# Designs tried in a protein design chat: VHH binders against q9y6x5. Part 35

Target 1, 379 residues: q9y6x5
Amino acid sequence: LPPKLLLVSFDGFRADYLKNYEFPHLQNFIKEGVLVEHVKNVFITKTFPNHYSIVTGLYEESHGIVANSMYDAVTKKHFSDSNDKDPFWWNEAVPIWVTNQLQENRSSAAAMWPGTDVPIHDTISSYFMNYNSSVSFEERLNNITMWLNNSNPPVTFATLYWEEPDASGHKYGPEDKENMSRVLKKIDDLIGDLVQRLKMLGLWENLNVIITSDHGMTQCSQDRLINLDSCIDHSYYTLIDLSPVAAILPKINRTEVYNKLKNCSPHMNVYLKEDIPNRFYYQHNDRIQPIILVADEGWTIVLNESSQKLGDHGYDNSLPSMHPFLAAHGPAFHKGYKHSTINIVDIYPMMCHILGLKPHPNNGTFGHTKCLLVDQWCI

## First folded at step 19 (VHH)

Design ja12
Fold by OpenDDE, second read of step 20:
Structure ja12 (fold): chain B 379 residues (1-379), chain A 124 residues (1-124)
Amino acid sequence: as target 1 above (379 residues)
Amino acid sequence: QLQLVETGGGLVKPGGSLRLSCVVSGFTFSSYAMAWVRQAPGKELEWVSSISGHGGSTYYEDSVKGRFTISTDNAKNTLYLQMSSLKPEDTAVYYCARVHYVYHSGRWEPFDHWGQGTQVTVSS
């Protein structure tokens, strides 16, 4: 029988939360499995891009989801969280659930993982939920485990997504110990529910489970604002994405726009598209706009009407505050093993290996995860 | 055709032991995980223990870990729950259930078949 894998994401779970807060359920999960303490995610460190990187093994420039908000100048199409259903945006890559779905005697299931409710390359999971933030974790978990248990052909790959602690991180800021402690306890309880459900169903020992996240969270403040209106008239450009990485589409000469922005703030780097640092792997896609602005950690780019977020993400992917973690349990994984760091794109080839799938070309390195797997030699 | 019949319940003092049995007819354990669930007066159904179809994996609710043991005898087509160090809070009707999702009353339920239950009362 083919192996099974459940991929779970808690949005915005910063890696160092594990050091600063108590997670009895998650720690038990880790004790019986493996932990990667830090996962270096992809730039920009946003939700849609990083979730797609996890399931494709590709940098954002390669899979084409380059932000939560995108604009294509040729087709005049827009992408956003409220407008993400057009396959046009997703078809530059093949996510793992599609690969799995196309295999004989296998099917995929999904509970609100980004892109799973869209037919990609004319393929959609046999079982999926349309995204709806009002649906409880319990209901999502119930559907996923039902499909894992009852489906024919059998579900061999499933995804489960939850919006916390990201939403609360934005609201309270990651340094709010009182509020975040409450939120993170709730997350740990949900992990407890997940484990208990799998044990109840008799699936726990035979199911591979990965619990991870897409990005972390940094503290923001009203004292750390970059107002673009102080530097350039908004009639000179179209804003495609705002903070902490702004995507600028000039309405006048690009050089002129660049010159007006390049000295706007000492806490913001301004790049022409061709000058974006290579380490970001964020250059070779037409959906990346001609000018991007990158705020320093904890700084917020604003217009006259400012957001009141106390936490945010999307910053330089080398910042520890942007990094999530990865924990895993199941037949494929060791017990009681901890690893320091991997790249988020490394998860894809690992999952392909576990499922016996041939991976599409990707940017991950299977060698980085070998120490997590029982069937691999760890040097 | 398919039937689950629980036996072995009764009155026991705190610290005592009971062994519950569930005789199954109409299907084979090897094809399904099995579970024990219980319902105390005025409380919701609570999962107690599960065993995988092949019998190699056993799972327990935290409150019964180390005290309860789930097992099967395939030759007798019987599911067991050995209970030791019983506590008053273990008082409930105990049901054996087959693990298989079924749509019922507007939601998916993880158990498609149940026995009639056996009463366990722990009292001094």
Scores: ipSAE 0.637, ipTM 0.887, lowest interface PAE 0.8, mean pLDDT 95

Design ja13
Fold by ESMFold2, fold request of step 22:
Structure ja13 (fold): chain B 379 residues (1-379), chain A 124 residues (1-124)
Amino acid sequence: as target 1 above (379 residues)
Amino acid sequence: QLQLVETGGGLVKPGGSLRLSCVVSGFTFSSYAMAWVRQAPGKELEWVSSISGHGGSTYYEDSVKGRFTISTDNAKNTLYLQMSSLKPEDTAVYYCARVHYVWHSGRWEPFDYWGQGTQVTVSS
């Protein structure tokens, strides 16, 4: 019975949704397993960076995926949602699926988790799906369970990614109870389908399952816009990423660009790279641009246009609205245990422990997760 | 030659009991999870119950929990479904099936071998 782990992410699942909406299937999952009520994620609280932090245990400055949009001045390479396959971007760290499948008699499977369709250190996930948002959750799950059940060498680590509730959170905002209730009910039904599929296949008792997310969501408004065009001419900088953390590459003297921006809005902090607060752990990577702009919660940075977003994320990682949760079930986990908080980087060393893998150097603290695990002394 | 043969179906009054058997040849239960799946006339196949290959963990769909019991006898290579408190809605052809993915009809399907089925009819 080699230890097996399925890691599931529902993108943009804010921790307090669990308290404020009905999740009969997820609550049953939690009742027979463990819950971490708040996971403190990494700054910037964006999708690609936080998914890579989960699987590497590293801060963004250390793993090199520092935003959803990046630019490297030396190689002149660009990274974006539609241009994310160059291993150059991913090779500053070793994600857990690479370490796992390089072990004797093990393989890894993936359904859409960021980076799993990239040959990182010349190694791609043993089984994977090329990213395509139109592929249903059922098809993603069917491939994962087929790989878990049939593969030789056995799949011992699998990942599954779903775009909701993030997409709907952006569209409606987290305060839209009617639409978010409908969306979150669908997600709970998908969790029910997941558990039923694992039971039908006889996999449930011996598979460790983590259900988590990368970040939360906060309410935005047309009344809370920061118009960069009113503060600085486009010709003075290259915009690498926009909102809510803008990445600014100056085209003129850096101090001059900083001075034009520093008083642009009382709802935006402007940092020279060397002045970014140490608590962000967001300074020591060449992919972090010389100036960043950090909007206050619920504020949107725009280029002289309206915003269609009613919800957003990416803000300061101290904000509870940016925090996801973590739930887990399986032979490695206690039953009926609730824990208040961990750091998102703590998930990686815990997963390595469950799988019997030697973790790479990382920023996680195994001690923070010991109380979740049956084989560990708690206190 | 791998074969699955169901027996034990029949006509039963509501509230009655039946015991279905599935005798397997060509493999052992400890190697695979096994399932019972049923189909009422004009309806889609419905998963009923599964038992894991190692450890003997059992699982049931909600409508049969507490009424049906799945079990195996590994020495006899036989899968069982003990059915009690039967209802007219349980009327169906019951199949035993082996859990292993196979490519079929343009997708991966979770059951690679099926029995011929046994009819269960629950009526007054």
Scores: ipSAE 0.730, ipTM 0.918, lowest interface PAE 1.3, mean pLDDT 94
Fold by ESMFold2, look of step 21:
Structure ja13 (fold): chain B 379 residues (1-379), chain A 124 residues (1-124)
Amino acid sequence: as target 1 above (379 residues)
Amino acid sequence: QLQLVETGGGLVKPGGSLRLSCVVSGFTFSSYAMAWVRQAPGKELEWVSSISGHGGSTYYEDSVKGRFTISTDNAKNTLYLQMSSLKPEDTAVYYCARVHYVWHSGRWEPFDYWGQGTQVTVSS
């Protein structure tokens, strides 16, 4: 039988939630599989960019989804949560579900993973759900398992996306033990439901399952605001994205805009595009604006208004609070193995190996994940 | 013509044993996962146990682990559920079902064919 893989993301699942909260179902999943305790994600640590990095193995500058809000000056196109379906934005890379379903006798299925309802390189996932946040996890799971069980040609790669704990992390903040405990218990119950469904269908031993996330969450406060309007008149620039990484398109000389911003707050770094630290791999794409502002952890950039956010993400990817975890179970994976750290871009070449796919050029390192896999010599 | 026929139900005392059988015809038995599902009086359907079609991997709902054993005899196209240490709460109609999704009542359901059911009653 061909190898099969289900990739699951629970958005905004910070790695240390595993140590600080109880997850009986997820811990059982880990005990019979593998855990990577920290996944170092890509800068900026936002949802669309990191989900695309998982499935392409590329840094944001290389795959072109550089933020949740983008502007392309040549085409005058805008990208946002409500305007994300134009293939123009996604076509700078080839995600794994496209490569997978172009193989003979294979198809791909998707339950709301970012980009799976877009025809990337004129190819849309063989089976997919249009994004709709009102659709329950149970319905998403039911469609995915129906496609995995019933389809011909067989679905060999499937994705499943859920908005929690990110939504609640923004609302309550990661330090609100009472509310986050309730939210994370519900997430663990969903993982239990996932495993039980796969067992009921007889799929559990022959399906590889990865449970991961795109980023973590840090605590914000009404006392940690950076008021951009106090430093520069908004008529001097176009604001493409605001917080915690602001994307600034100057309307006047960019050095003048830079000089007005550079001393705006000790809790914000201001970069000309050519001066963005090399470790971010966030420079060589036209969608990255001429000036970016990077707030310190827990600080929020605002336009002379209060912030409603108690938790946020998007900060420097070296911050442990921005890192998710990865757990996996299935015939390709060892049982009872824990690994400390991988890079999020390493997930793609590992998935290609599991599925027998030739990876496109990417930034991942297969050697970083060898110890997770039964068919590889770890040393 | 696809058929699933359950037998082996009956009245048994607490702590007793029964073996349910499900004779299957009309499809390649080993190509599908098979399940036992039960419905107690006034309750919803409850998944009990499944067996995969290719490896004989077995799975159980928590309340029956260690007491029930699912198995198959491919030569006879027969699915079994060996029940031991039976409790009054195991009283239900037991169905065998084929794992394959079917569209029913506005959603996909994971079982496309069911047997007629066999009554299991556990009472002193």
Scores: ipSAE 0.660, ipTM 0.898, lowest interface PAE 1.7, mean pLDDT 93
Fold by OpenDDE, second read of step 20:
Structure ja13 (fold): chain B 379 residues (1-379), chain A 124 residues (1-124)
Amino acid sequence: as target 1 above (379 residues)
Amino acid sequence: QLQLVETGGGLVKPGGSLRLSCVVSGFTFSSYAMAWVRQAPGKELEWVSSISGHGGSTYYEDSVKGRFTISTDNAKNTLYLQMSSLKPEDTAVYYCARVHYVWHSGRWEPFDYWGQGTQVTVSS
């Protein structure tokens, strides 16, 4: 039988939640599998970019999804949560489900993972759900497991996406112990449901399952705001993305705009595109705007209208608060093994290995995940 | 043509044991996972145990782990559920079911065929 892999994402699951809250179902999952305690994600630490990095193994500058909101100056096209269906935005890379889908006697399935309801390189998963936040986890899980069990050709790669605890993190802030305890309890219960469903169907021992996330969450406050209107007139630029990394498209001379912003706040770094730090791997793409603003951890960039979010993400990818975790279980993985850290782009070559797929050129390092795999030598 | 027939139910005291059997006709176990599910009075259907088609993997609901054992005899085309240390809360109609999704009542259901069920009553 060909190997099978289910990739699950709980959006905005901060790595240290595992230390600060109780997860009996997830801990049981980990006990029988592996854990990576911290996953260093890609800059910027946003949902669409990082989910695409997981399935491509590429930095954002390479796969072309550089933010949740993008603008292309040549075509005048916009990308956003409500406008993400144009293959134009996705075609700069080949995600793993496309690679898998193109293999003989294999097919891919997807439940609302970013990009899975778009034909990429004229290929779409044989089974997928159009994104709809109103659809329950149960329904998503039911469809995914149905496809894994009944499909011909067989589904060998599947994705499952859920919006929590990100939405609640934004609403309550990650430091709200009362509300976040409730939210994270629900997440753990969903993990329990997932495991029980797979056991019920007789899939548990033969299915590889990865549970991960795209980013963490940091605490924000109304006392930590950076108001751009105090530094520059909004008529001098177009805002493509706002916080905590603002993408600025100047309407006047770029240097003039830069000079007005460079000293706007001691809690914000201002970069010309060519001066963006190399460690971000966030420079070599036309979709990155001429000027970017990067707020310090916990600071929010605002205009006259302030955000009501008590938590946010998108900050420097070296910050621990931005890091998710990775847990996995299945025949490809060890049992009871914990690893300290990997890069999020390392997941792609690992998944390709598990599935027996030839990976496209990517930024991941297979060697970083060898200790997780039973068929590899761990040095 | 395809049929599942459960037997072995009955009345037992707490701490007692029962062995349920499910004789299958019309298909072979090796091609399908099989499951036991139960329904107590006034409650919803509850998954109890599953066994993979090849018989190498067995799974249990947490409440029955260590007490129940699922197995198959391919030569007899029979599914078994050995129940021990029975509790009053185990009282239910027990069904054997073939694991295969089917469209029913506007949704996908994980089991396409069921037996008639056998009553298990645990009481002092």
Scores: ipSAE 0.753, ipTM 0.918, lowest interface PAE 0.7, mean pLDDT 95

Design ja13
Fold by ESMFold2, fold request of step 22:
Structure ja13 (fold): chain B 379 residues (1-379), chain A 124 residues (1-124)
Amino acid sequence: as target 1 above (379 residues)
Amino acid sequence: QLQLVETGGGLVKPGGSLRLSCVVSGFTFSSYAMAWVRQAPGKELEWVSSISGHGGSTYYEDSVKGRFTISTDNAKNTLYLQMSSLKPEDTAVYYCARVHYVWHSGRWEPFDYWGQGTQVTVSS
């Protein structure tokens, strides 16, 4: 029968949590499958951009979801995590669920993955849940497994998104061992529930399952604040996004705004758009503002004297603290294999291969993931 | 007419063995995953074991792994559960169920047809 794939994301799951905490269920999953210890994600290391990079294989500048908060000067549209439904934002790429369900005798299902409740290129996931953070993991899983089991045409690609450990990582910080142990134990129990559900339904050996994340988390502190109001009058710019990568739209001459900001803090890099480091692949999209401010790891850009977050992400994608992991199990994957690193954009062409889909043009390299797959040589 | 009928329950001493049977009719037996689920008195339903269609893969919950064996005989349209090394905590009504989601009481449930159940009692 046709190959099937379930893609699962636990938001904000830092790669080294695997070494620093106990995961009996996830470790059993890995033991029977594959592990990629570090996934190098895309800059900026935020939720919406990285989830879309997984499913498109594109850098943020290429898929157009360049941050969790965006502004388009031509249409005057705003994007935020509470205002994300306009297809305008998503239409610069084609995510894998669209490509999948356009194939003969195939459909796609989604539980809360960013963009799956939006009609992208006039196509919405065949089965989906409107985003609602109050819906339990059990209910999300039950809908996904119902769609996998019952649907005609069959669901061959499904996605499942969960907000933890990101929410708790922001609240407690990744260094709070006591609280994060409790949070991560709950996540491991959910993974156990997922595996047991798939076994109960008779799907376990014939369904490919990827468990991954979008980014990690770094510790923040009230001792590491960068106060923009100390450096520049707010009337000189429009603030599109704040921390840890601020997006600045000048209201006056941009060189003048740049000069006021460049000496604001030794713990913040200030870039004119054309000067953003090439390694970020974060320049060639109109949604990237003329000036960006990039805080050093663990520093918070603020407009006032305090910050509410004890953990954050969005920093330089070379930082190990920003990297998630990837684990996978199923007929396409080796058993008991560990791989050091891949790029997050490499996940898309791998998934296309598993599903027998022709990938759209993308930034991923299939060769980087060949060692995970039973039908490929690593060479 | 779709029907599932369990047999083979009874009273058995700890360490003993039983073989449960579930005879099915009214559908293509090998096209569905099939499951054994159990319910101890006053407890919720507990999944025991599943087998995928067409003589496929078998799965067990941890407490029965190595002691119970699920199998099918497609020629007889029969699902089996061979139970050995039985323990008092295995005492329950055992149901044969077909894996297919159905809308019931405000949610999707993974089993659309159930047998009547067969009582297994493990006691000295």
Scores: ipSAE 0.666, ipTM 0.900, lowest interface PAE 1.7, mean pLDDT 94
Fold by OpenDDE, fold request of step 22:
Order: sequence, then structure tokens, then C-alpha cells
Structure ja13 (fold): chain B 379 residues (1-379), chain A 124 residues (1-124)
Amino acid sequence: as target 1 above (379 residues)
Amino acid sequence: QLQLVETGGGLVKPGGSLRLSCVVSGFTFSSYAMAWVRQAPGKELEWVSSISGHGGSTYYEDSVKGRFTISTDNAKNTLYLQMSSLKPEDTAVYYCARVHYVWHSGRWEPFDYWGQGTQVTVSS
């Protein structure tokens, strides 16, 4: 039988939460599997881009999901969390569930993972849930495990997405120990539920499970605001994305807009598209706007409206606060092994290996994950 | 034609042992994961233990780990639950269930067939 893999994402689970809070279920999961303590995600460190990077192994410039909010000047289309179902946005890459499903005697399942309810390259997951944040984890888990257990052809790749602790991180800020403790406990309990369900179904030993996240969370404050209106009139540009990486579409001369913004704040870097640092791998896509503003960690770009968020993400992907973790368990993985760091794009070739899939060209390095896998040499 | 019949329940003192049996007919249970579940009065159904179809893997809920042992006899088409160090909290009706999802009352349920159950009472 082909290997099976369940990929689980808890949105916005910052890596250092593992050090600062107790996770008895997750720790048990890790004890019997592997842990990557830090996963360097892709820039920008936002939900849609990073989730798509996980399943494509590509930088954002390559897979085309370059933000949670996008604009294409040619088609005049907009992308957002409420408008994400147009295949146009997703078709610049082939996610692993499509690759998997196109194989003989295999199918894919998804519970609200970004992009899974969209036909990509004319292929939609055999089983999927339309995104609905109101659907409980239990229901999502139930469907996923049902598909893993009952499907024909068998589901060999499944994704499960959950919105926490991201939402709470935004609301409370990651430094709110009381509220975040409660939230993270709940997450751990959900992990417990997941593990128990898999054991209940007799799947635990034979199913590969990856638990990861797309990004972390940094503390924001009303005292750390960058007001663009103080620097430039809103009539001179269209805002495609706001904070902490603003995407600016000039309505006047780009240089003029740039000049008005370049010294707007000492806590914000302003880049022309061609001047975006190479390390971000965030240049080579038409969906990246002519000017981007990158706020320093913990700073929020605002217009005249005050931000109500106490936590945010999307910042420089080199910041530890932006990094998620990866834990895994199953026949493909060692037991009791901890690894320091990988790149988020490395997950894709690893998953392909586990599933016996030929990966599409990607930016991941399989070598970075070899130590996690029982069938590989770790030197 | 499919039937699961649980036996072996009874009254036992704390610290005692019981062995539950579930005889399966109408299908080859080695092709399915099997589970023991229990329901105490006024409580929700609780998963106790599962065994993979080939018997290679066994799983237990935390509260029974180290005390209960699930096993199968393929020749007899029988599932077992050896219970030791029984506690009052283990008091429940124990059911043998076949692990297979079924649509029921607007929801997918993980067990498509159950037995009638066998009462286990742990009391001093």
C-alpha cells in the first residue's frame, strides 16, 4: 500500500511557544517522532503564501501567492481571503495534493487548507471542505479521518488546517501569557484529539503525520505605528496590502511615490520592486507591486485608522518571531529526534519523498530533512 | 448477517481482572481495525482500545494504558480485552465495534457495527 501522509497546520504557531508553554500532547507526539525547532518560512510571512510554499516547495515569487491580498494589473483581478477561489491565482504552481491525486490509485483530501477548494490545473482535491472558519476542528478531523479510512481510491495525502493560535495571537498579542496560555492549551488538546482519533481508527502507526505552521506572531502596540497618511496622500497610490508589508500601486509616477515614502519612518524599509533584497526571493512575479513597504518587527503600518491588533505577522522571515515549528510522526520518521532548523520550502520535497512522488521543480532542499527520515542517512 | 457479541462482563472488586470477548460473525474482522468502547451512565461514549486489522498495532486511551490489553484470535474470529487493575471508574457498558465510517444522522461515525455490549461493574 502506498504511504499515507496527513499534513496539519495550526496557523500562527510561533516556534518558541514550545519553549514557553506546556504541550503535553504535542510533546508526546514529538517524543514518539521528530521535531524541527525552527522553520524558516518564506517572505512575506503570511498565511496564504506560506501554506502554499509548504505544499509546493516554492518561494512566493515562484508559486504566485505573494500575499493574502493581491492585485493583478493585467487582469485587474483581486485576491483576498474572501476572494481566493479563482484558479488564476493558484495555477502558477502545482501543489502536492494535485500531484498526488494525479497518480494512479491515489486520492487527496483536504480540510480547509488554503487552495484546496480551488481547481488548480483543472484538478481539485478528491475530497475537500469549502473553507468555513465556523466549522469545528472536530468536524474537520472527522472528515479527514473518514476520508483517510474509507476512500477509494485511498486517500494518501490529506491536509488539515486550523486557524488558531493565529487569530488569538492577533487579538491578544503573543506576549499575553494568560490568554495565550489558554489558547495554546486548547491547541494542545486538539492535538490530543487528533492523536487519539488516529489511534482509535488504527491508523496511528502507519500514518505519517506532520504538524506544522505557516508563521509565528510578533507583539504589536499602539505605540509602534507607521502612519502612511503622514507621508503621502492616499490619492497618489492604491493600497493592495497594508501591514506589515504594504504593497503600493502608484497612481502617479512611481519615483515620486517612492520619494514620498522612503523616509516616512525609521522603522520601515521602502523598496522599489527591483530593489527588494534578494534574500527574500520576492521580486520575480508580476503580482508583486511596484513598491513594497516593510515594517520593522512589531511595527504596524496604518492609514488614519488605528490598529486593533496586538499581534501580527508578515515581517522579515529571518525574524525568530515569524518562525513556526515542525513536528512529525509515522513510519517515515525517526523517534525522539530533534532538529534545529529547516526552510519551510524543504517540507515539500520531504513529503514527496515520503509519498513516493516525483517533485515538481522547487526551492526546497531534500538534504535538509534527511535526518528526520528513517530511510535516509544523517551525517 | 453481521454480528458482534460481547461477553465476559461482570462485577469485580477494585484491583480485579476481567476478560471481555467479542465474537464476530458475518465478516472477517482481520480486515478491519477493531475497537473497544465504553459508556458509563450519564457519560459520553469513550474509546478504550483499538487494534489494527492485522493485529500488528494496538492502541489504548491514556486511562487504561498499562492495564488493558486488546488482542485477537483470528481462528475464532474473536476480539479480546484483558482488563486488569480495574478501577471504579472503569465501570461501564463495554462495546465491541468495527472501525469503519458510516453516515448516520447527518454525521460520519467511525464505527459502523456494534455489539449489544457487556456490563462491567467495578465496586468494592
Scores: ipSAE 0.892, ipTM 0.962, lowest interface PAE 0.5, mean pLDDT 96
Fold by ESMFold2, look of step 19:
Structure ja13 (fold): chain B 379 residues (1-379), chain A 124 residues (1-124)
Amino acid sequence: as target 1 above (379 residues)
Amino acid sequence: QLQLVETGGGLVKPGGSLRLSCVVSGFTFSSYAMAWVRQAPGKELEWVSSISGHGGSTYYEDSVKGRFTISTDNAKNTLYLQMSSLKPEDTAVYYCARVHYVWHSGRWEPFDYWGQGTQVTVSS
């Protein structure tokens, strides 16, 4: 009887891929549901921060996952994509799967969404897969649908994460039409497989499904490098994160480090923490370092003269290239409705509404998503 | 004590019709989604159609939409597949199956009980 929701992320799915490539299966999904053409994500436009913003409704400064690479000077703790399991990093917020499974007669399931294999507030997802990028989409989907179909107490909230098209976007760049067309066709086939699996199991009409992403991707170039070693000796600072938002921990007087960097490149903004623009909502957390460097779109901060990636993300969240999309289908959603934009933090209060959960304090606005929902008056 | 028994297969000409039946015992029939799955000669198992338990929503694989109709008679504990406009490519053994995951050979499989199957042959 309780409403059920499956939240799916295809990492790095830029919103305008929908216009520039063919997605017969995703277009059928949208046709019978809703589309939000652009989702304005949070700064910095990186994977861990934005996935946690989706499930908490919070800006990065508020949930504490402020980058994919972090350092805490007091505890000497490091966070990275290979060192992400310490609950210390995650405990500044309560993600929706924790709230959901603490309700009577409910459980949560997860196939590799960031944070779901961590005991956040001593609570780990009721059913989960440990992160392993070698596990196929089919196996992730099979476990999720097994948990949705078989579990008691019932799984009412489930998440599923897939690494593409982000991995290929980094490798080829978003402008490589031939390689990206092949990659995006495979993604569309996976969406077709997901829908067919839900139909085969008899779940399709009564399960709410959100398909979204955390960020987009911009083209990089060897002609757009910012060489930090040309501007400052690396002995003057500790590098916590490099590109496109560098996190700089000074080893000498902070103002001296700032002055050495401020004229390094016209394609990089250098901020003292207190001077970070208010619109980023990226200041009020100890994990944000005293100096950050923000590269212009398509520029790469390097220590030497070369870069490995042809596409990247993490840039200013006002850039359309950083924006994903959101599509949804299920009994909670209208059919055939298209909406122009929401903020990524708005997804959390909408999901709480669908599940009948009381949201924790957050930065989202339920009113922004009302037009997607059948039980709401949209005005 | 759980049993699924298919009947109604046979030989038909292209364009013909058949109704398959699956009589079920040993569980509360309406509490589970049920499926028809087929295996053509030399081919892998292929999902054909499903019906949800409560709510009665029906689903079809693309190649059979508009030609096949899945239904139930709860009083008789019987699942049906009405097949019309049959084509040679519909030739297969047809199984009814209960939708419930089971651990088998190192993985979760979506059907825990199967009938023995009924042969459908569509030939001129």
Scores: ipSAE 0.729, ipTM 0.918, lowest interface PAE 1.3, mean pLDDT 94

